VHH binders against Dermatopontin (DPT). Designs and how they scored, part 3

Target 1, 183 residues: Dermatopontin (DPT), of Sus scrofa (Pig) (p45846)
Amino acid sequence: QYGDYGYPYQQYHDYSDDGWVNLNRQGFSYQCPHGQVVVAVRSIFNKKEGSDRQWNYACMPTPQSLGEPSECWWEEINRAGMEWYQTCSNNGLVAGFQSRYFESVLDREWQFYCCRYSKRCPYSCWMTTEYPGHYGEEMDMISYNYDYYMRGATTTFSAVERDRQWKFIMCRMTDYDCEFANV

## First folded at step 1 (VHH)

Design h08 (framework vhh_8h63_2)
Fold by ESMFold2-Fast, scan of step 1:
Structure h08 (fold): chain B 183 residues (1-183), chain A 124 residues (1-124)
Amino acid sequence: as target 1 above (183 residues)
Amino acid sequence: ELQLVESGGGLVQAGGSLTVSCAASGFTFSSYWMGWSRQAPGKERELVAGITSGGSTYYADTVKGRFTISRDNAKNTLYLQMNSLKPEDTAMYYCAAKSYEPLYHGSSFSMDVWGQGTQVTVSG
């Protein structure tokens, strides 16, 4: 029962939950508009009604100092039911999410949509606290610090709670040409 | 564009010493966490040493007291000085770079860049 990853995708749905990217147990694919990155991750958990989360994202333009993204890509799949840790390759920033639900484990597989900025490098990286604070809770992670961008995440799955907790990896980006620094 | 190139591997007698080097290009080396992993035939890849941008070091229990990791930010080069080598140290040694310090437990983490590896063989 493979088929295409996440078909049919639910990009944005206004059925009862205006603003959510997906309905419970639906695959989805979300990309920020060109030149924007993810600045907020919102989610609600509905254990009784679907044993899954609905997701919502907010995007903001990157500052002019970064320039235009040079390329964007989907990062490698992180499998359902597993703990994982991933940052965007090639100094990329997170500009989207793709996910498919697996009923066999009551969890989702995940992919980041990543964009890189030529000659701009991450530095001074740190990791947020866990979101949600407790399994089953609503989460609302908003990056209000304009100096930091999401590079990735680490996440743990609880089969008992049928839910996932996330820590996001946040980094500053250079405003100078890093390909010619330190040669 | 991010690239790591290892060198300095070779054959050494048990009890001997060897230094492997890693030349980095395409990124701001001084801002990155740098590390060394190794993999012997039939074994899992093991993280053996790490060094932060600030110079703080980590060593796996298997190499602590024998191996020394260091970095030269002016030359964009990472080093691993290996002393008191044992046949059990025989492995392919891989250089790794990451924009922040990884967790030092488990093998399930991604690096921003990996080198192609350099072979170290300890006879004896």
Scores: ipSAE 0.000, ipTM 0.097, lowest interface PAE 19.2, mean pLDDT 80

Design h09 (framework vhh_8h63_2)
Fold by ESMFold2-Fast, scan of step 1:
Structure h09 (fold): chain B 183 residues (1-183), chain A 125 residues (1-125)
Amino acid sequence: as target 1 above (183 residues)
Amino acid sequence: ELQLVESGGGLVQAGGSLTVSCAASGRTFSTYAMGWSRQAPGKERELVAGIYSGGSTYYADTVKGRFTISRDNAKNTLYLQMNSLKPEDTAMYYCAAPRFLGESYYTGLNDFDYWGQGTQVTVSG
């Protein structure tokens, strides 16, 4: 079971021991432990008592070939009620989420917590299918295989459903020195 | 859809020179980082050279100082000039490009997602 670094399921923090990160309509801020990145996103939708989602995350250490993260930061806010597309700046990987609920639009604003690994660049990127498959459903996105890391997401909001669908942007990271192609 | 067609391979004596070319079509060539890989008989593919859209280059230690990668954006053509060829350079040579997802973005000369069919280079000695 320890073949791929992204698949030693015995070495990761499973979904929060305290259950859900947030209560309905509660703001939250979640960061993976230092040197870890988000490898799973779970969410349930409460249709009747708050019309909001509860969230939970699992994290996993990055491989030794990436080294220590050189810096971490919060990306800019993605506003409630809007569709958006965002990846971590500076070749960063997603290591956390922050969110506040806005009753005026019945939706959440979002921020990624991102960490950069010096001279390591994303490649072979792909986009997941929509999570959840249908508005109002539970979702469980797990990325333990193939050494893929979350760099960001694109998401759409339905005012009628009061819910979001997400596609996550997943990339490999180089094991050699690299730079963006626009040098 | 991006199409890559390699040409210019052939038989050359050890110590000689050869230039292989790659014609790209189907997407805007000038925005790509491009590369050359090779696969010798019975071996895995090796990235030997790469060139960023801005002109910066990369070379594998096995070819550094002997091979030169270049691009002509007006002709949508990538070149690999091979000097001081050795029998160990005998391989099928492949042109490579990264895959673009939605917005036309790229992240550097990482592992390439799109490969051409190849052109054979044989070095005799």
Scores: ipSAE 0.000, ipTM 0.102, lowest interface PAE 18.8, mean pLDDT 77

Design h10 (framework vhh_8h63_2)
Fold by ESMFold2-Fast, scan of step 1:
Structure h10 (fold): chain B 183 residues (1-183), chain A 125 residues (1-125)
Amino acid sequence: as target 1 above (183 residues)
Amino acid sequence: ELQLVESGGGLVQAGGSLTVSCAASGSIFSINTMGWSRQAPGKERELVAGISSGGSTYYADTVKGRFTISRDNAKNTLYLQMNSLKPEDTAMYYCARGTLYYDSSGPVRYAFDIWGQGTQVTVSG
């Protein structure tokens, strides 16, 4: 099975034991445990209490064939109020999120926590549909079934709705040395 | 919808150089494997070069050492720099979006699903 190296075969719908990472307008920093990557992004919108979102994440171990992450880092900040697109540099995978709320724009700045796996490369990449489907809705993005890893996202902010829609960038990862692709 | 528009083709003498480019719409360019294929009259399309989102490259044996594929994600543009051109390089060159597959035996494979309209490269000799 060519793309089945990924997450344990547990039914993902049952993996939600933590509460929300943040309170309304609260800054937060979330990191997966070492050797794990983000496999789900859940969020609810609270229009009444300041037009912000609460966030919840789920993590799963990467397959042993990828080995241990060789390096992890915080990517460059994506500023509040702006549309942006960002993937983890150096073939990295998303292993966390950091965010702070700005009342001046009624939006959040964002930062990915990324981890890379030496000599492993993304392939078979695709982009999800928008989450939430409509501004102000709950979102529940789960990716565990297809052995695809989140590398980043593109997102648009609506000043009218005071909310964001997200498209997540998903890729498979090679389980062997991709340096030889150049020779 | 992703659109791919090739440019830069033309007539060049054997031993010469030429760069073809491909402009892609939208942010989808930066997350996808991109490639160049060519087709001469009466022949099957041949994959010439591929480049992953992370910058890993592939070259067909027929062009390895002569052609260089590169991408500029900020400009949503794919390039193929062709050096030491031969009459056998005469073909319509197509830009494509696809996926890069690695086999456990080591060969890289590409599958393309979106193609541009092509740009003609003619090498006289």
Scores: ipSAE 0.000, ipTM 0.098, lowest interface PAE 18.8, mean pLDDT 77

Design h11 (framework vhh_8h63_2)
Fold by ESMFold2-Fast, scan of step 1:
Structure h11 (fold): chain B 183 residues (1-183), chain A 124 residues (1-124)
Amino acid sequence: as target 1 above (183 residues)
Amino acid sequence: ELQLVESGGGLVQAGGSLTVSCAASGFTFSDYAMGWSRQAPGKERELVAGITSGGSTYYADTVKGRFTISRDNAKNTLYLQMNSLKPEDTAMYYCAAMIKHYYGSGSYFTPDYWGQGTQVTVSG
């Protein structure tokens, strides 16, 4: 379907060279290349033009010890205006984001693009501090520890601030069968 | 919430012209790439024209040179001017907000539909 309508690459001269996946209030869908996962999330808040965020993502290949991802999918929608907590199902890792803006709530709906690695399981999970530290600030979450992978997030929307704060859920992955991780 | 309302369709003779319009609400229209898709009976929906927020345009080979897409950001309205219409142009025409997709360093657009469309019928 995508190839029928919009593929190949659509050239345009606003933000296409800046790395931002969206303009204010623009819908977007971002996927890491095959075998890569999200390692950085950057965002700026625009107070003047639409009270929304622009997003930028960086991806890196997973170690060969993890093997090839066995399947990838879009996780369930998290509705605009709601606080939510979601991790990729089936022990998956976050490999993309999809989002659409809703003016009725002044917020975005969100979906994770998730990829699973056969018989590899998350462990030693932890949650980052809030990004941004204060509503309206630029955020720049970079995984400096490449031994941890993003599995999901929890996020809170403030209607007063018209902005979101995020905590990312980071886990290590076993390099052996999940069955052996439980013994 | 995002709303797109198509209008201006109708019956026109082969070789004629028609302009269809799309009224947008519930989002910041000027920030979005917009497009027109069509669907004829028994055929898949195809993207025929697109225009970015900056005004760059795309046209499918089937309509290139005959159709012109334009936008009026002050009126939150998208237009498709259709010239030299052919019976093969008979279809329901849908306005779309374009979703930008990224894969690595590349990008492409896909249409997101919210309207019921406007019917264009070209008699031969």
Scores: ipSAE 0.015, ipTM 0.478, lowest interface PAE 6.0, mean pLDDT 83

Design h12 (framework vhh_8h63_2)
Fold by ESMFold2-Fast, scan of step 1:
Structure h12 (fold): chain B 183 residues (1-183), chain A 124 residues (1-124)
Amino acid sequence: as target 1 above (183 residues)
Amino acid sequence: ELQLVESGGGLVQAGGSLTVSCAASGSTFSSYAMGWSRQAPGKERELVAGITRGGSTYYADTVKGRFTISRDNAKNTLYLQMNSLKPEDTAMYYCATIPTWYETYSGHAEYDYWGQGTQVTVSG
């Protein structure tokens, strides 16, 4: 909802003029259009402007062989100040991000927006190198390879650097009924 | 240890039929879901047919109604009966185990078994 007070958080959050999903220390909620998944994550660190990151995402349609997503949902919260590892439940793929900044820890909580494809399952999963390569650097993770989709991430927070490094979990998806392989 | 050897490929005219076979040696053929994948020159490999340990089948839309996959666990053999062949069915056909999906942390390397392939050429 749009409130009389403060900033509402919702799926189609207003973007900055330069394409960033959020302003420094601003909460946001971003969803790919229906039938699309996240294929790029870009971020800049603003040490002098609040010790936080601005984020930008690119989405692309999944192949027709994968079909339409059968269900989408917001995954469980990953708390600010903590290291964590999470993949979308129910064989889901990442189709969005939601985040709030917490002044008390100088870090963000995170949620994935996940979509699943009936009878299509992840396999041949691997983990990227860390993004950014060093705390405080710009990051630009681009996966234009249609064979691999983001299922989640593992990330570590540095209280000293007031920043996070991410490794993204990338998987292929079956183009056949994966229940078939389990019987 | 499982080894797969394909045979039965060849040249056929459009509208014709052909059966390719895959002989498995070693242990545990009966414990794998098995499939046939094909790759035409300059194209990506695609799974065209699959069969579970129990005999349930899968077919790609491109071959539904024309191809039939079957297995004989007593003979450790997988078959693909191809009917109403089209020039676009021309490809190298590979026998392979169908992998179960892995934990998100598993690496690129899939422990799947692939044969050397058998060439099917459909003239027009």
Scores: ipSAE 0.000, ipTM 0.186, lowest interface PAE 12.0, mean pLDDT 79

Design h13 (framework vhh_8h63_2)
Fold by ESMFold2-Fast, scan of step 1:
Structure h13 (fold): chain B 183 residues (1-183), chain A 126 residues (1-126)
Amino acid sequence: as target 1 above (183 residues)
Amino acid sequence: ELQLVESGGGLVQAGGSLTVSCAASGFTFSNYAMGWSRQAPGKERELVAGISSGGYTYYADTVKGRFTISRDNAKNTLYLQMNSLKPEDTAMYYCAASYTRVEYTPSGLKFTVDYWGQGTQVTVSG
């Protein structure tokens, strides 16, 4: 490692070729290709001073039966240091993530990139177990049921651990207009 | 999809100890919440212990302090160490896997199960 004397050194400062969307404390914005949604979330925790996470996402095309997304947007910001619960508005599915690190709180703010499928409604929603299972651990959330789509998440921040645990909200989508859904 | 096979059941004397195991085959074992439920003849099935994908544990009051649940993700195996066994612990013990944690319902705390094993019999003699 060139320039590696007495201190850790990362030569290229670019982890995108390794599948990671961000470097430690780096802001990022990730969008699935058009017509795809997030099916996997992977993250590793950096235990060095000012700890943070690197993130990796996998996307898959939605079934042809859902059609093309009618619109996509960035949901409102979820503030750093806060516990929060958010699902995509307008019956949307999660198709990306945007995040910035805040050194003052030692945590990240978050936004979902959401896409809506016209005349399709979420139903039979459930919540995953917590990821990671313990603060500081690697997390690998993979959608193991192809009939369920990520609609959002609930997450808690620990100032002591300087880390977050996540539960993802997963739902099926109807094959009929939302007008006929019992809410 | 997960297949769950329990083992380690048998006859044990009151006050004794026994460990039952559950071998899982398939993808994503590490991403499932795992649990042990039991059913005695003529009684409803009871969740006795649960463990999250990362190791967070839950115990029913009937077994708290006596039973220990653990998992080995490298071996795709779930364990239940049962100490200070009582005749009332006699039951068929079922391994369970879930995508979600326990739910709060009007009737109390409920564990949603997606996959069940065939069960292993534990008999405690008095």
Scores: ipSAE 0.000, ipTM 0.105, lowest interface PAE 17.7, mean pLDDT 78

Design n01 (framework vhh_h_nbbcii10_fgla)
Fold by ESMFold2-Fast, scan of step 1:
Structure n01 (fold): chain B 183 residues (1-183), chain A 128 residues (1-128)
Amino acid sequence: as target 1 above (183 residues)
Amino acid sequence: QVQLVESGGGLVQPGGSLRLSCAASGFTFSYSSTYALGWFRQAPGQGLEAVAAISGSGGSTYYADSVKGRFTISRDNSKNTLYLQMNSLRAEDTAVYYCAAGTSYWLGLPDESEFDYWGQGTLVTVSS
């Protein structure tokens, strides 16, 4: 309706309220288009209608120097109500998210959609600050830095706040052949 | 009830190799939301030193500068076992080796405070 907003994803005051991938307590599955990875995560918390979050993601094409993704898969489930840490296996990059809400614990289970680039390995990894800064607040975009790719996250659940804080794991990718011992 | 049991220690000559194993019980290994694992050592009269660590996802490995290129950490989720392959051993590698498990995430070689569970240790002696 507004034509080409440009790419990567841009957030405008005039974007539709229907821009969220899920309604409150709704399960969802989101995948970047082929050859793209997640570069932005946005979320709002809705306490009055089920104490859950709505999510929005933006994707960007990976550089041609990485080549085509060799394989993509859904990583193992991270259970609702728990603290967890997970990176994509096999040196993968995050290219999507899948989640279901569990009323019994008032929290979500999570899965990453991961894509691997043959013989390319993460390096110079770092972890972001907490998103959101305080429970119940809107989460903004992850680092806009296009030299880094999201490999995973660590997250903590607060049963009192009924909300999560996230730290994202960001890495560069090699342009030479490499391997890790536990692939 | 989490328990870690080390094995594979012994006497070896300089330049030799050993493989240490750490069998876990009370939890299962996975690449998702599970324990991050590591190896620490304590030489006679010295403090505890981090040797190697492998993330819970298995996607990242970390090594102390003193062992890089000589030691390899790995895990076998089907056997619920952590390994440390030790090559080109030196007299300075003589120590009691401990395996450890924790729920924390690391972006480098972690220190002992990041681990919640510890094995009893296995002695490695490098001597002619």
Scores: ipSAE 0.000, ipTM 0.110, lowest interface PAE 17.8, mean pLDDT 78

Design n02 (framework vhh_h_nbbcii10_fgla)
Fold by ESMFold2-Fast, scan of step 1:
Structure n02 (fold): chain B 183 residues (1-183), chain A 127 residues (1-127)
Amino acid sequence: as target 1 above (183 residues)
Amino acid sequence: QVQLVESGGGLVQPGGSLRLSCAASGFTFSDYSSYALGWFRQAPGQGLEAVAAISSSGGSTYYADSVKGRFTISRDNSKNTLYLQMNSLRAEDTAVYYCAAKYTYIERLDSSQYDYWGQGTLVTVSS
């Protein structure tokens, strides 16, 4: 069944086979390997297949100086059909995404998978430009420059376009104890 | 309100195979495919041990080192059923096996993360 969550055929296939973590209107859950964070978000919009996006993520190991993540968790759900702003709580960095499609509003709910690095704090945060630049376009957000990590995003939904635009929240992480950063 | 019922337990010889099933019902505000599921076991006189877990879509699985390569977890979301195929069974696999569910997309081997639990089914591996 097209757009069905838990379609039996999908149970036996790795999402990495195609590079896309989802089919149109399919729910998904994507998690970086332990010790890695999201460094790229790619997406294509398919109007012909019912107006939804397919998503692709790239992950990279965090620097040795950050150490191992002390804990990881799924952040609070952000509702379909709504504009929202969400960062990982407790100084966390984005290490994954999960999403479910809601036919009633023709949009997705979203959750971040967040990981915390004990005694390291985000600083020098900034917000990217809109991705995509226009509704319905492909998007390709890559964070390869310096030591900037994704902490979250803000996004707007257009019921007319049946699509979202995103701005990602990017921060550096201290190379010293968070207690000194918060004094 | 979610109810989980295990079946398929029994007596089996070392080196044998067994398939456990877990039937789920009682979903009110979300369907079965919204839940990550796991198998946990408790041997006589021992604590609860994680066995395997599967994501809501079935696309991702985790296994405890003690069962990796011998056990296979799978799910059929159209039938609201979770499975555990157990091969090359050993005496140390003797335990009550529980299925568990959590409203999330990703699998966990941490029993404290699961919200709903079955009553268990006994698996005895002995000659």
Scores: ipSAE 0.000, ipTM 0.115, lowest interface PAE 17.3, mean pLDDT 81

Design n03 (framework vhh_h_nbbcii10_fgla)
Fold by ESMFold2-Fast, scan of step 1:
Structure n03 (fold): chain B 183 residues (1-183), chain A 128 residues (1-128)
Amino acid sequence: as target 1 above (183 residues)
Amino acid sequence: QVQLVESGGGLVQPGGSLRLSCAASGFTFSYSSTYALGWFRQAPGQGLEAVAAISWSGGSTYYADSVKGRFTISRDNSKNTLYLQMNSLRAEDTAVYYCARDHLYYSSGWAPSEFDYWGQGTLVTVSS
């Protein structure tokens, strides 16, 4: 059954009664259900109560052609206050987020939860526009094309705005054995 | 061999300004380099305190609460040089200032142990 995105049923994982995975300045850890990957990232900014964001994620099952994820792990920490560019190691797809707020920099550290699919490789990768379009705005990044999966992101922090802008890295995945295809 | 050399330290009066420079050799501040760079200081009888840090592109900066709004970190990748502009100096800012290079692979923290190369330090004395 189709949800608000107009494609196959999505499963939401909410950690709060309000639908957000975190309260302002609260640390959180979010994982998609097994066999699912992140397909939407939503966020609202609260300037008055500590210049932080609340986050919400939507997950979607991967096609049976990818098989079961062979391994999942927490990727390395991307520290608060810094710009960074990270994709999941080992051809992995983003299946979750972990974050902790740091009062000293008024920003968050971030980790991706990544899952790999044996002998499946990313291809036809592209980068979204920046989210939010302007600092302090609400963001709602939704993938309507379920053939593309989030592999990672690049993000910049503004100390003046006390906020982040994100660009997400989206790729297709092969449905055939790709061992050594990209060497 | 990687080297970082600080300059610009000296005696300055309270409320004054000073600019520190850190010249790097043995590696480049090119767009292909992901090294973050930082300034640390050590006041007499104290441990190392993180002061400021800047990403490889200059798009992200960190400042300790004690210096935020007074100090500005910047880098000139074409000159292979890191700067710390210090304004509204206080007696509490008296310290030996060190520039340091962060680990190539994005470090998980601001601890001194996560920086792989350090300068010799330059003394800044704030007194009348």
Scores: ipSAE 0.000, ipTM 0.128, lowest interface PAE 18.0, mean pLDDT 79

Design n04 (framework vhh_h_nbbcii10_fgla)
Fold by ESMFold2-Fast, scan of step 1:
Structure n04 (fold): chain B 183 residues (1-183), chain A 129 residues (1-129)
Amino acid sequence: as target 1 above (183 residues)
Amino acid sequence: QVQLVESGGGLVQPGGSLRLSCAASGFTESYSSSYSLGWFRQAPGQGLEAVAAISGSGGYTYYADSVKGRFTISRDNSKNTLYLQMNSLRAEDTAVYYCAAEFGYTLRVPLSSGDFDYWGQGTLVTVSS
């Protein structure tokens, strides 16, 4: 009924300009606390310090109607230098990110940390606008609708700009039992 | 920031046709498909009424019962343009027509004006003999 849908964004966002998860060209692995999913992605581009991005994430507990996550896993790797599209398998929601920088291509390898909720299925899926609007800009993606959860992303790499643009895949989750394949 | 500009309104006789256009700016073609788009109208002395809406892909549409079979919504993402083809117009269709955009590739129904983030200034359609 209620869940987290009525909470102001400021109450669950703990990221700040000072709280980056990585230094330029540094590998990182970030997981939301158990029972939480990613609700915001923030990033700045540092041209002078190696043409890479620093990242920060905000997490929020999933509503009680979803229950506890039944399992979590690291999804397949998306290789540096390539454009890609990936959603969490088995109706999963994004609960973290892992990334390594590769100087040979001047880009990052990416991996989602995904969690699934038994008998809960994605529906009413949509894709966000492009983040950042232009290469090299700061990005700050915050879920505009609290009842939508990130299931994945599509992203393009520009070798000339040495940067990525992202569109995030957002879906609602049923709060009733569903029989969609979770196998 | 997205800007919407309507055009194509005017005076038409009952039984006539009009095509409204809504030009969107502030984003590229691929970015445009991330928005669901709709038409709302406000008749003299009445509240805002949903008319039609279309998903980011154009694959899903919604029509109010009052316009089903007479109006057709379509979009051209390569031109960042939304259209409303209005046929068999009636005096009751007289209103200011607003173009609206909401973040989301998937159309949400029933339509609520509160879900739309960006709005045009409106174009007047008058159906009169």
Scores: ipSAE 0.000, ipTM 0.099, lowest interface PAE 18.8, mean pLDDT 80

Design n05 (framework vhh_h_nbbcii10_fgla)
Fold by ESMFold2-Fast, scan of step 1:
Structure n05 (fold): chain B 183 residues (1-183), chain A 128 residues (1-128)
Amino acid sequence: as target 1 above (183 residues)
Amino acid sequence: QVQLVESGGGLVQPGGSLRLSCAASGFTFSTYSSYALGWFRQAPGQGLEAVAAISRSGGSTYYADSVKGRFTISRDNSKNTLYLQMNSLRAEDTAVYYCAAPYYSSYLIYEPHEYDYWGQGTLVTVSS
């Protein structure tokens, strides 16, 4: 009869279960498997347990017409507390994220992991709506159109809310040889 | 070229067992930021029914009341394979079984409309 009290597992918040890359205020580095790019970004906000976000990513193989990625690299750092706009250099696509939390500003610095495909160029680029729709909400950015790839993002930080809103930059990639981007 | 392929179906007598497998190709299970991979079934003349679902880590599972205690869902992320162990099979378990994967999920899911990728199905027939 002595088991009608709440189960211990329901008292404790396990941030590491079922696909979260990080715990609140924890630094992380995430890379898609070789030949894959980021197609989804999920995040939840926790004000009481760190005033930070947990992140999760989905990756998908690029089509055979793109070929193998010719080079991958970490882009320049985007500093905590700042608004910024960045796309992958050299016609690259986003294949990962790296981030560290800074208590001095209650925000994260960010870096993209980018991969380029020889003689393939981004074109017909557009920006998504804001994610999350309101500060503090869960966000689920999913690339429903498989012809579009993430090249970067623009984001704003609110010191009052201690949270960020994101717009992702999405582009098609040529399936023919090209020298310059049509972006 | 994302695809799911079921195998392991067939004819079995009441009280028997079968193990269904679902092999994923063109992607890995760890590539999906998904809480649920699932098994669904459709019996002759009936609608699609959720059977079982499993989280990415395998730490959380869902089972329909009709199969609870008899069926076990499991996954091997290193082999990109989803399994359904079916024990104590009954005539009413006769159906085409489908494995399914969501493109993305923030929680354990078991509704068909929340799944984006589907296998072709494998027939399980329970009869003497």
Scores: ipSAE 0.000, ipTM 0.125, lowest interface PAE 17.4, mean pLDDT 78

